VHH binders against Integrator complex subunit 15 (IntS15). Designs and how they scored, part 48

Target 1, 373 residues: Integrator complex subunit 15 (IntS15), of Drosophila melanogaster (Fruit fly) (q9vpf9)
Amino acid sequence: MSMSIDSNKLLLRKGDMKLDNYPTCAVEALTRLETLIASRNKQNMVMQIISEFIFLERTPKDGDVRKSQALPISQMNLFQEFQLIIALIEYFSRPGRDATRNAIFLSLFGSHLTPQRSKLLSRLISTAVSGSVAPLLSSAGTWMQQVGCKTPLSLEVAQNIVSDFISYSRKTPEQLKQLPMVGPHFAANFMVAVADLYLNEQRSPTLNPPPDALLDTITEWMMENPTLCQASQQPLVLPAGAIAMPFTTPLAGLLRWVVLAPLVSNRSAYSNLHLSLLRALQQLVSSGESTALPSQDLMQIVKSLQSYCARLAESKTDPQADAAYQKCMERFAQAVQIALSSNCITNQIQLLCLLESLPPHKLMKIVIEAHKK
Key: E = the ipSAE of ESMFold2; O = the ipSAE of OpenDDE; V2 = 0.75 times the mean of E and O plus 0.25 times the DockQ between their complexes.

## First folded at step 22 (VHH; framework vhh_4orz_3)

Design zz5 (from z01 with Y56H S108Y; at its last fold request DockQ between E and O 0.24; V2 from the best seeds 0.40)
Fold by OpenDDE, fold request of step 23:
Structure zz5 (fold): chain B 373 residues (1-373), chain A 119 residues (1-119)
Amino acid sequence: as target 1 above (373 residues)
Amino acid sequence: EVQLVESGGGLVQAGGSLRLFCAASGFTFSSNAMAWLRQAPGKRREWVALISEGGHTYYAKSVKDRFTISRDNAKNTVSLQMNSLKPEDTAIYFCAKDYMDYFRKLDYWGQGTQVTVSS
């Protein structure tokens, strides 16, 4: 059945914008948003324009608003989605103010997205990666920070990138390899999200390692760009009055990877990644930046190790004789030593106490003793 | 590796017809939507037609009722029948399976199939 892109069904609201020419009307809408987005009093109008002219969503008539907690349903067809993605890429590639661009991006995809918009966002970002569209990726990085790098939306974006560039490709595309260069802020925030997807007992009762190609890619990024993790700390360019959300460093999640990896994998890439992480930590110390590793993330690592040791105990295995545990603790101790020496860890005392709860490791013991005085 | 090879372009007079072909390999063809896009000299690349996995067809307004997209899953091919061609249809035509193909082919100068419509 041939379905024509019948852009005509979009009822011309009494306003100056015509819905009869998609994606032209979407581009026009975006252009109009440039002016409107700066006005605090016009946020509702902005959202309506986006819904109606960009995503072609039906607004529930006033009478049904009370009953239908139902999320607006987009009437956009597959072809229109293709058009929109390209239109957005082109729009964001135009010269303009970063603050405005970021504001528009945030307005388009916000923090509460319909499944349709979420899917579109993921596709848009993947397309931007494929095309090395730096301005869009910059906005995406800002978005990810504002909504949170570990939120379901961010994780969905990350998973989609992994699927598109790692899972379905025989060889990691050059476009993904160069992502840190093209969009360092996005790359850093992507690392936060992707790190949360793997070797995380909060997500899965089993420690699932990342795909080999992903591990290699991240390792390469870290080796080639020791300051990449600092990209997450860059000030956000937001419109006046907007509140920047705190940054999340990829270091904690990646540290979890390398520390817990010996439990599930013997790949040498983890050793390289570990080395790169140590270097990154050292650089942060030198820069005087104090907030590199949230204690909560480190405590999560400890909990995972505690769980592992409990399993060893059930099997009547001595953790001191377990090579995997020893390797975990060695990597962990090295990182903690650097982090503590640089005062980069919040709630250090609590972490030290928790570390003491683990079966003793020679290096870790030295580290703990050195910093409990 | 995903490969999309376009063919069937050429010179045609206004009002004439052409049929473009795209041979696809390196992915599960039957599970993917296929599309045609075109780029005219000095103009932006635009989507022309799309056919979903389920066989639903979509067209840009500019080519509606003139162009017909079809697919053959057994042969892993997608076709674009172009009728009533206009000078404005002059462009390089590309086949795509997803959004990313929009950019992948940009790196391949000379890829696609040239359609020239003479007044």
Scores: ipSAE 0.398, ipTM 0.767, lowest interface PAE 1.2, mean pLDDT 88
Fold by ESMFold2, fold request of step 23:
Structure zz5 (fold): chain B 373 residues (1-373), chain A 119 residues (1-119)
Amino acid sequence: as target 1 above (373 residues)
Amino acid sequence: EVQLVESGGGLVQAGGSLRLFCAASGFTFSSNAMAWLRQAPGKRREWVALISEGGHTYYAKSVKDRFTISRDNAKNTVSLQMNSLKPEDTAIYFCAKDYMDYFRKLDYWGQGTQVTVSS
């Protein structure tokens, strides 16, 4: 029989976790949570300790008069935010088990984040990138996979990194350039998220290209780190009873960038990125991975090309005479050719039918006809 | 592009006073917290003072009650009044945009302004 009951009383002891002893109470809470998270019947206490002593939140009710459920109210001031970020960086930098760090990170920043917690998460991850804090970035990569790389939580983190390291900085900082070496899983998941933010008509009615410095950074990452797209396949180290969410590679989203880019840009970086993507796709095909290019992601590219061709028809321009459309289709055909020749696209027949709906292109026609049996 | 230009440093005797000044541009000044950092020779940078968008102020323990941070949102300026100066206050002082600049590398740091306190 363990003294878990006594440990819970100790964590709730008034003098040990006082709010006016910040950030010491947050540090104490983090240490005590390691024990409590392992206990299946303490999850309500874990959430209460996190809310009260780490994020300095109070419940909205004062007594028994409560009309409806209400979100916790943050009481943190600006300096306490600063102190918490320091404390979390120090905590995640300590030697320890990956499963423990991941369990704590997921408990702090799992689903249902308040606006304050979302702000702190984004600032914490930016700090970890600036400091090259590999253990924290590893936990952040696991977190992104578990909550989903394209969810609002993950997109907010990706947007803040672009803001902090691309928009705010005159030159791309070395720490961002080195991110694939320091935190490859996080870098891969960041690429999934950031690919969703640009050149994506599901997110915006216009094809907004990524900032030039971001494009250059991702292109260099892909050129210099040939296995980066495979970093998402590394098995997760999770607490007992947790189920790993499926990984996602950045290939499909980045392919959308390079295929659609000629509609809005002539930057040569897209040609370099395209070559790197073809090489990454070939490597995944050689290793037998069949889910690298889901047909739904490819159908999204087709829809954007159809919309562009509709606009060409409005201006009476033949797609075969439009240099941008021809370049889009050449890049698309090259990627599809590699995937089809190895039967690594799910539902290939539906994709072929959809590709035939686009205005003709020489290479794409050859690719389609070669696979119609 | 964010630009922060520090001034007002100099040589002063222990117990004396100096006022540092920072002119800010390239961002919406009134929507951002501001800070002062310092770095003494052979030491890591340290945080000195922080002022929120709304004017709430916070100080490192070593300077509390001796230093006062203030801001003028109409002029996009931040000031640091330093009283009762000690030799350990000798450092290059940097103006910073919010506390996040404490964690960032030198891309956000200006030239700084040297403060030297003689004993």
Scores: ipSAE 0.513, ipTM 0.831, lowest interface PAE 2.0, mean pLDDT 84
ESMFold2, look of step 22: ipSAE 0.472; ipTM 0.813
ESMFold2 (binder alone), look of step 22: mean pLDDT 81; pTM 0.827
OpenDDE, look of step 22: ipSAE 0.017; ipTM 0.401
ESMFold2, fold request of step 23: ipSAE 0.409, 0.431; ipTM 0.776, 0.790
ESMFold2 (binder alone), fold request of step 23: mean pLDDT 82, 82, 82; pTM 0.837, 0.837, 0.841
OpenDDE, fold request of step 23: ipSAE 0.199, 0.084; ipTM 0.659, 0.574

Design zz6 (from z01 with Y56H K105W; at its last look DockQ between E and O 0.01; V2 from the best seeds 0.00; counts 0 for: pae O 7.0 > 2, grease 24.24 > 24.2, placed apart)
Fold by OpenDDE, look of step 22:
Structure zz6 (fold): chain B 373 residues (1-373), chain A 119 residues (1-119)
Amino acid sequence: as target 1 above (373 residues)
Amino acid sequence: EVQLVESGGGLVQAGGSLRLFCAASGFTFSSNAMAWLRQAPGKRREWVALISEGGHTYYAKSVKDRFTISRDNAKNTVSLQMNSLKPEDTAIYFCAKDYMDYFRWLDSWGQGTQVTVSS
């Protein structure tokens, strides 16, 4: 008598977990997930437990499970959301295996989140930053790498942090300043995301600079810890059989900031950040890391400069006489020189060819000639 | 429904080349990263190559400089050019959608295509 998979689900559900006591039922669910998550064959059960007991989502009874692409609707109220955040912080602060913790976090906040779960995630991470909750931030860093640091979800998390800690405060909170120490992996991946948000023509036709306080914070991070960018390269602790996604360093995005900054800002912080980036690049050379600067990201910088030069041409302005362009090229050439010397740029020949397409700059010309063999 | 259909696998001699194709449907292709995975007999499934929605490419150390991943958004296809093939590259190759998080790692790839490299 092959008791249908459905009857076993009912037996596991009916007995021990009472929905009547939130958030206790959520905590209990998390504990049960620790055992279930190790089994690939129980993934559906894991999802159901999460949906029902953690996020209080109701599946519409009537609809053909196949047709109803309708996202489950959570019945959580604001107070319950708050309770869940606290419960999760407490849960992740408990002693346990990193692999299990990361697996649970990824199960809770997969790549396809409901709007409500996404918002909750952002709030959770912000709370973790505020409370300096290292284990949770570690899981969040792992999550960002697995889903992608430049994906809409990661960007949303980053934007929320910026909003909570930068936009509403005149002074950067101490908790944010300490983030690299508390959660270096998360901090590095956060930098990847925020770097992508600003001074990026792929996102906006206008080069929008970061908020001053954010720039100052990132600059301070880089100055204090030149190896922070390497934190994104740490191996992920995942369950057996899980596939680790490639890492992304913040170097290319931050380089874009400092190189393009002269076009929109004269703040000295960019000069300091540039110096810190150069130091970071030099350290990479020593470590033998060759994947720190994808050529495609550098090509994006070139395209932005090409666009700017085209505008200068339209205004009958000589790029050689343009102080902003000259400063951009100087910073860019210095970084490229170090990066090429360290062999950390992919497709170097293509990049050099593209750089040659720009109006001539003395230092850049020297760099190109030195490496175009 | 998300559909991923792999093709282009076969038998090849060591040092040879193959090109794998994946046709994707059922989702907004241009908004998603695509990846190739492989699973050798008796081994765990491993990551091979990834191409982001923006066109950034990443490769496993074992295939770096030999394999090239590319995508055609107009045709909703992702390809894997495999050069200098080795017997160690023998595996079933899978096309996968998006980043592989732990939550979705069971549902995000096709049926696979067999690649066999003879010595």
Scores: ipSAE 0.017, ipTM 0.263, lowest interface PAE 7.0, mean pLDDT 85
Fold by ESMFold2, look of step 22:
Structure zz6 (fold): chain B 373 residues (1-373), chain A 119 residues (1-119)
Amino acid sequence: as target 1 above (373 residues)
Amino acid sequence: EVQLVESGGGLVQAGGSLRLFCAASGFTFSSNAMAWLRQAPGKRREWVALISEGGHTYYAKSVKDRFTISRDNAKNTVSLQMNSLKPEDTAIYFCAKDYMDYFRWLDSWGQGTQVTVSS
C-alpha cells in the first residue's frame, strides 16, 4: 500500500472502534498515542484520536446556526463513562515513564475541554484519590500546575473532591487523609485551588468559611507533613520541549483563611493551622523561595479587613475594641514579620503603606516601623 | 446532605425472588443516575446494576436477565427486582448515587440490606 502503515491502521481502527467493544478501542488508542505524541508533526492526529476513540465525540454540523462550532459533542452513554474511568485508572497504573504518563494526561485534559471531558477529569481524579493511585495523582499534580491551580478547570476538580470526600461522606475517608503521602504535589496544588474557594471575597460576595471537616483535614496535612508546601517547588517531569509553568504554594491562600477566620468563626482549629503555616513559611524561605507570599495576595487580605472595618464603623464599633479584628491583625502581623525578615515579600513599600491604612494594632505597628526604612 | 436508605432484604430459597428498595434524599434525584452494589462476606465489592437519569439500564453479566433496576422520580426511590436468586447472590446490597460510589470506600455507606439465598 502507498499509504502509511500508521495512517492506514488508524482509518481501519476508526470503523472497528465505533462498532466493537468499548473500552477496548480507547485502551488501544492510548497505547498508540505514546508513539504519536513524541512526534510534533502529528498533534492534529493525536487530538482526533482522543476525540473520536477515547471520548467518543463528533464534530458539530450546524447549517445556518453557527453557535456550537468550537467544541465537539459527546456521544458517551453512562456505562461507557464508567468503563472509561476504569480503563484510565488501569492505564495510568501501569509501570512506565513519568514523562510518558504526563504527556498522555496533558493530551487528554490539557486544552479547552468539553463539559463531558471536564466531568470525566474530575471523576477520574476523585477515583484516583479513593484508590490511592499514586502514578495518576502524580500526573494530576503536574497537570494542575501546567493549567494553573486557580483556573476554572482546576477549581472544578477541587470542588468535586470537596463534594465527594467532605460533603458526601459522613466521616473523612482515610484515603483523603493519606493524600499528602500518596501524591504530595497534587495535595499541595489541591490546597492552592481549594483555598481559593473559601474566605475569598474575589470569588464570593461573603466570607464563607471552609467546611469544618475540610479545615480539619488540611490542618492535619500541614501538621503531619511539614515539607508539603515545598512539594510545589520540585521540578516537573515533562516530555522533551515542554515548558514548565511556574508553581504556586498553598501558603498565601491558607494564610488568608487563618487571618480572616476570626471575622466569621471562633473555631480554635485555625490557631493550629496558623502555627503550621508560620513554620512552613520559615522553612520555605530558608529553602530559597522568594515568592512564598506575593504582595498581591497580602493586599487582598487587607481589602477584606478594610471592608470589615467599614461595617464596624456603620455600627459605631471601634475596631481597636473588636476582639475579632484584633485577632486577625495579630495573626497577620506575625506572618508579615516572618516574611519581611526573610525578604519574602515583593513591593514591600506599597504593602506597608496599605497596612498603615488599617486601624492600628500594636504588633503590626512595630512590624511596619521596623521595615519602613 | 445525601442520604440513601436500603430495605427489602431477607432470607429466600434458591430460585425465589426479592424486591429491594432505596429511599433517597438530600440531592436532586431526577438529575442523577442511581446504582446497586453488593458485597459478599470476605469478597470485594461488586457492581450490580445502573440506571441513568433518563431511565437507561445496565447490568453486571452475573445478574443480567434476572435482575431489574427501576426508579420512581416522584417518590425519590430506586428499586431492584431480583428473580431466580442463586446462593452466589448472597450479599449485603447497597444503594448508590451514580457509578462513582463503586469507587468509594465502604465507611461512607450506610448499613445496606442483607440478602441471603439458601440452597
Scores: ipSAE 0.534, ipTM 0.842, lowest interface PAE 1.9, mean pLDDT 85
ESMFold2 (binder alone), look of step 22: mean pLDDT 82; pTM 0.839

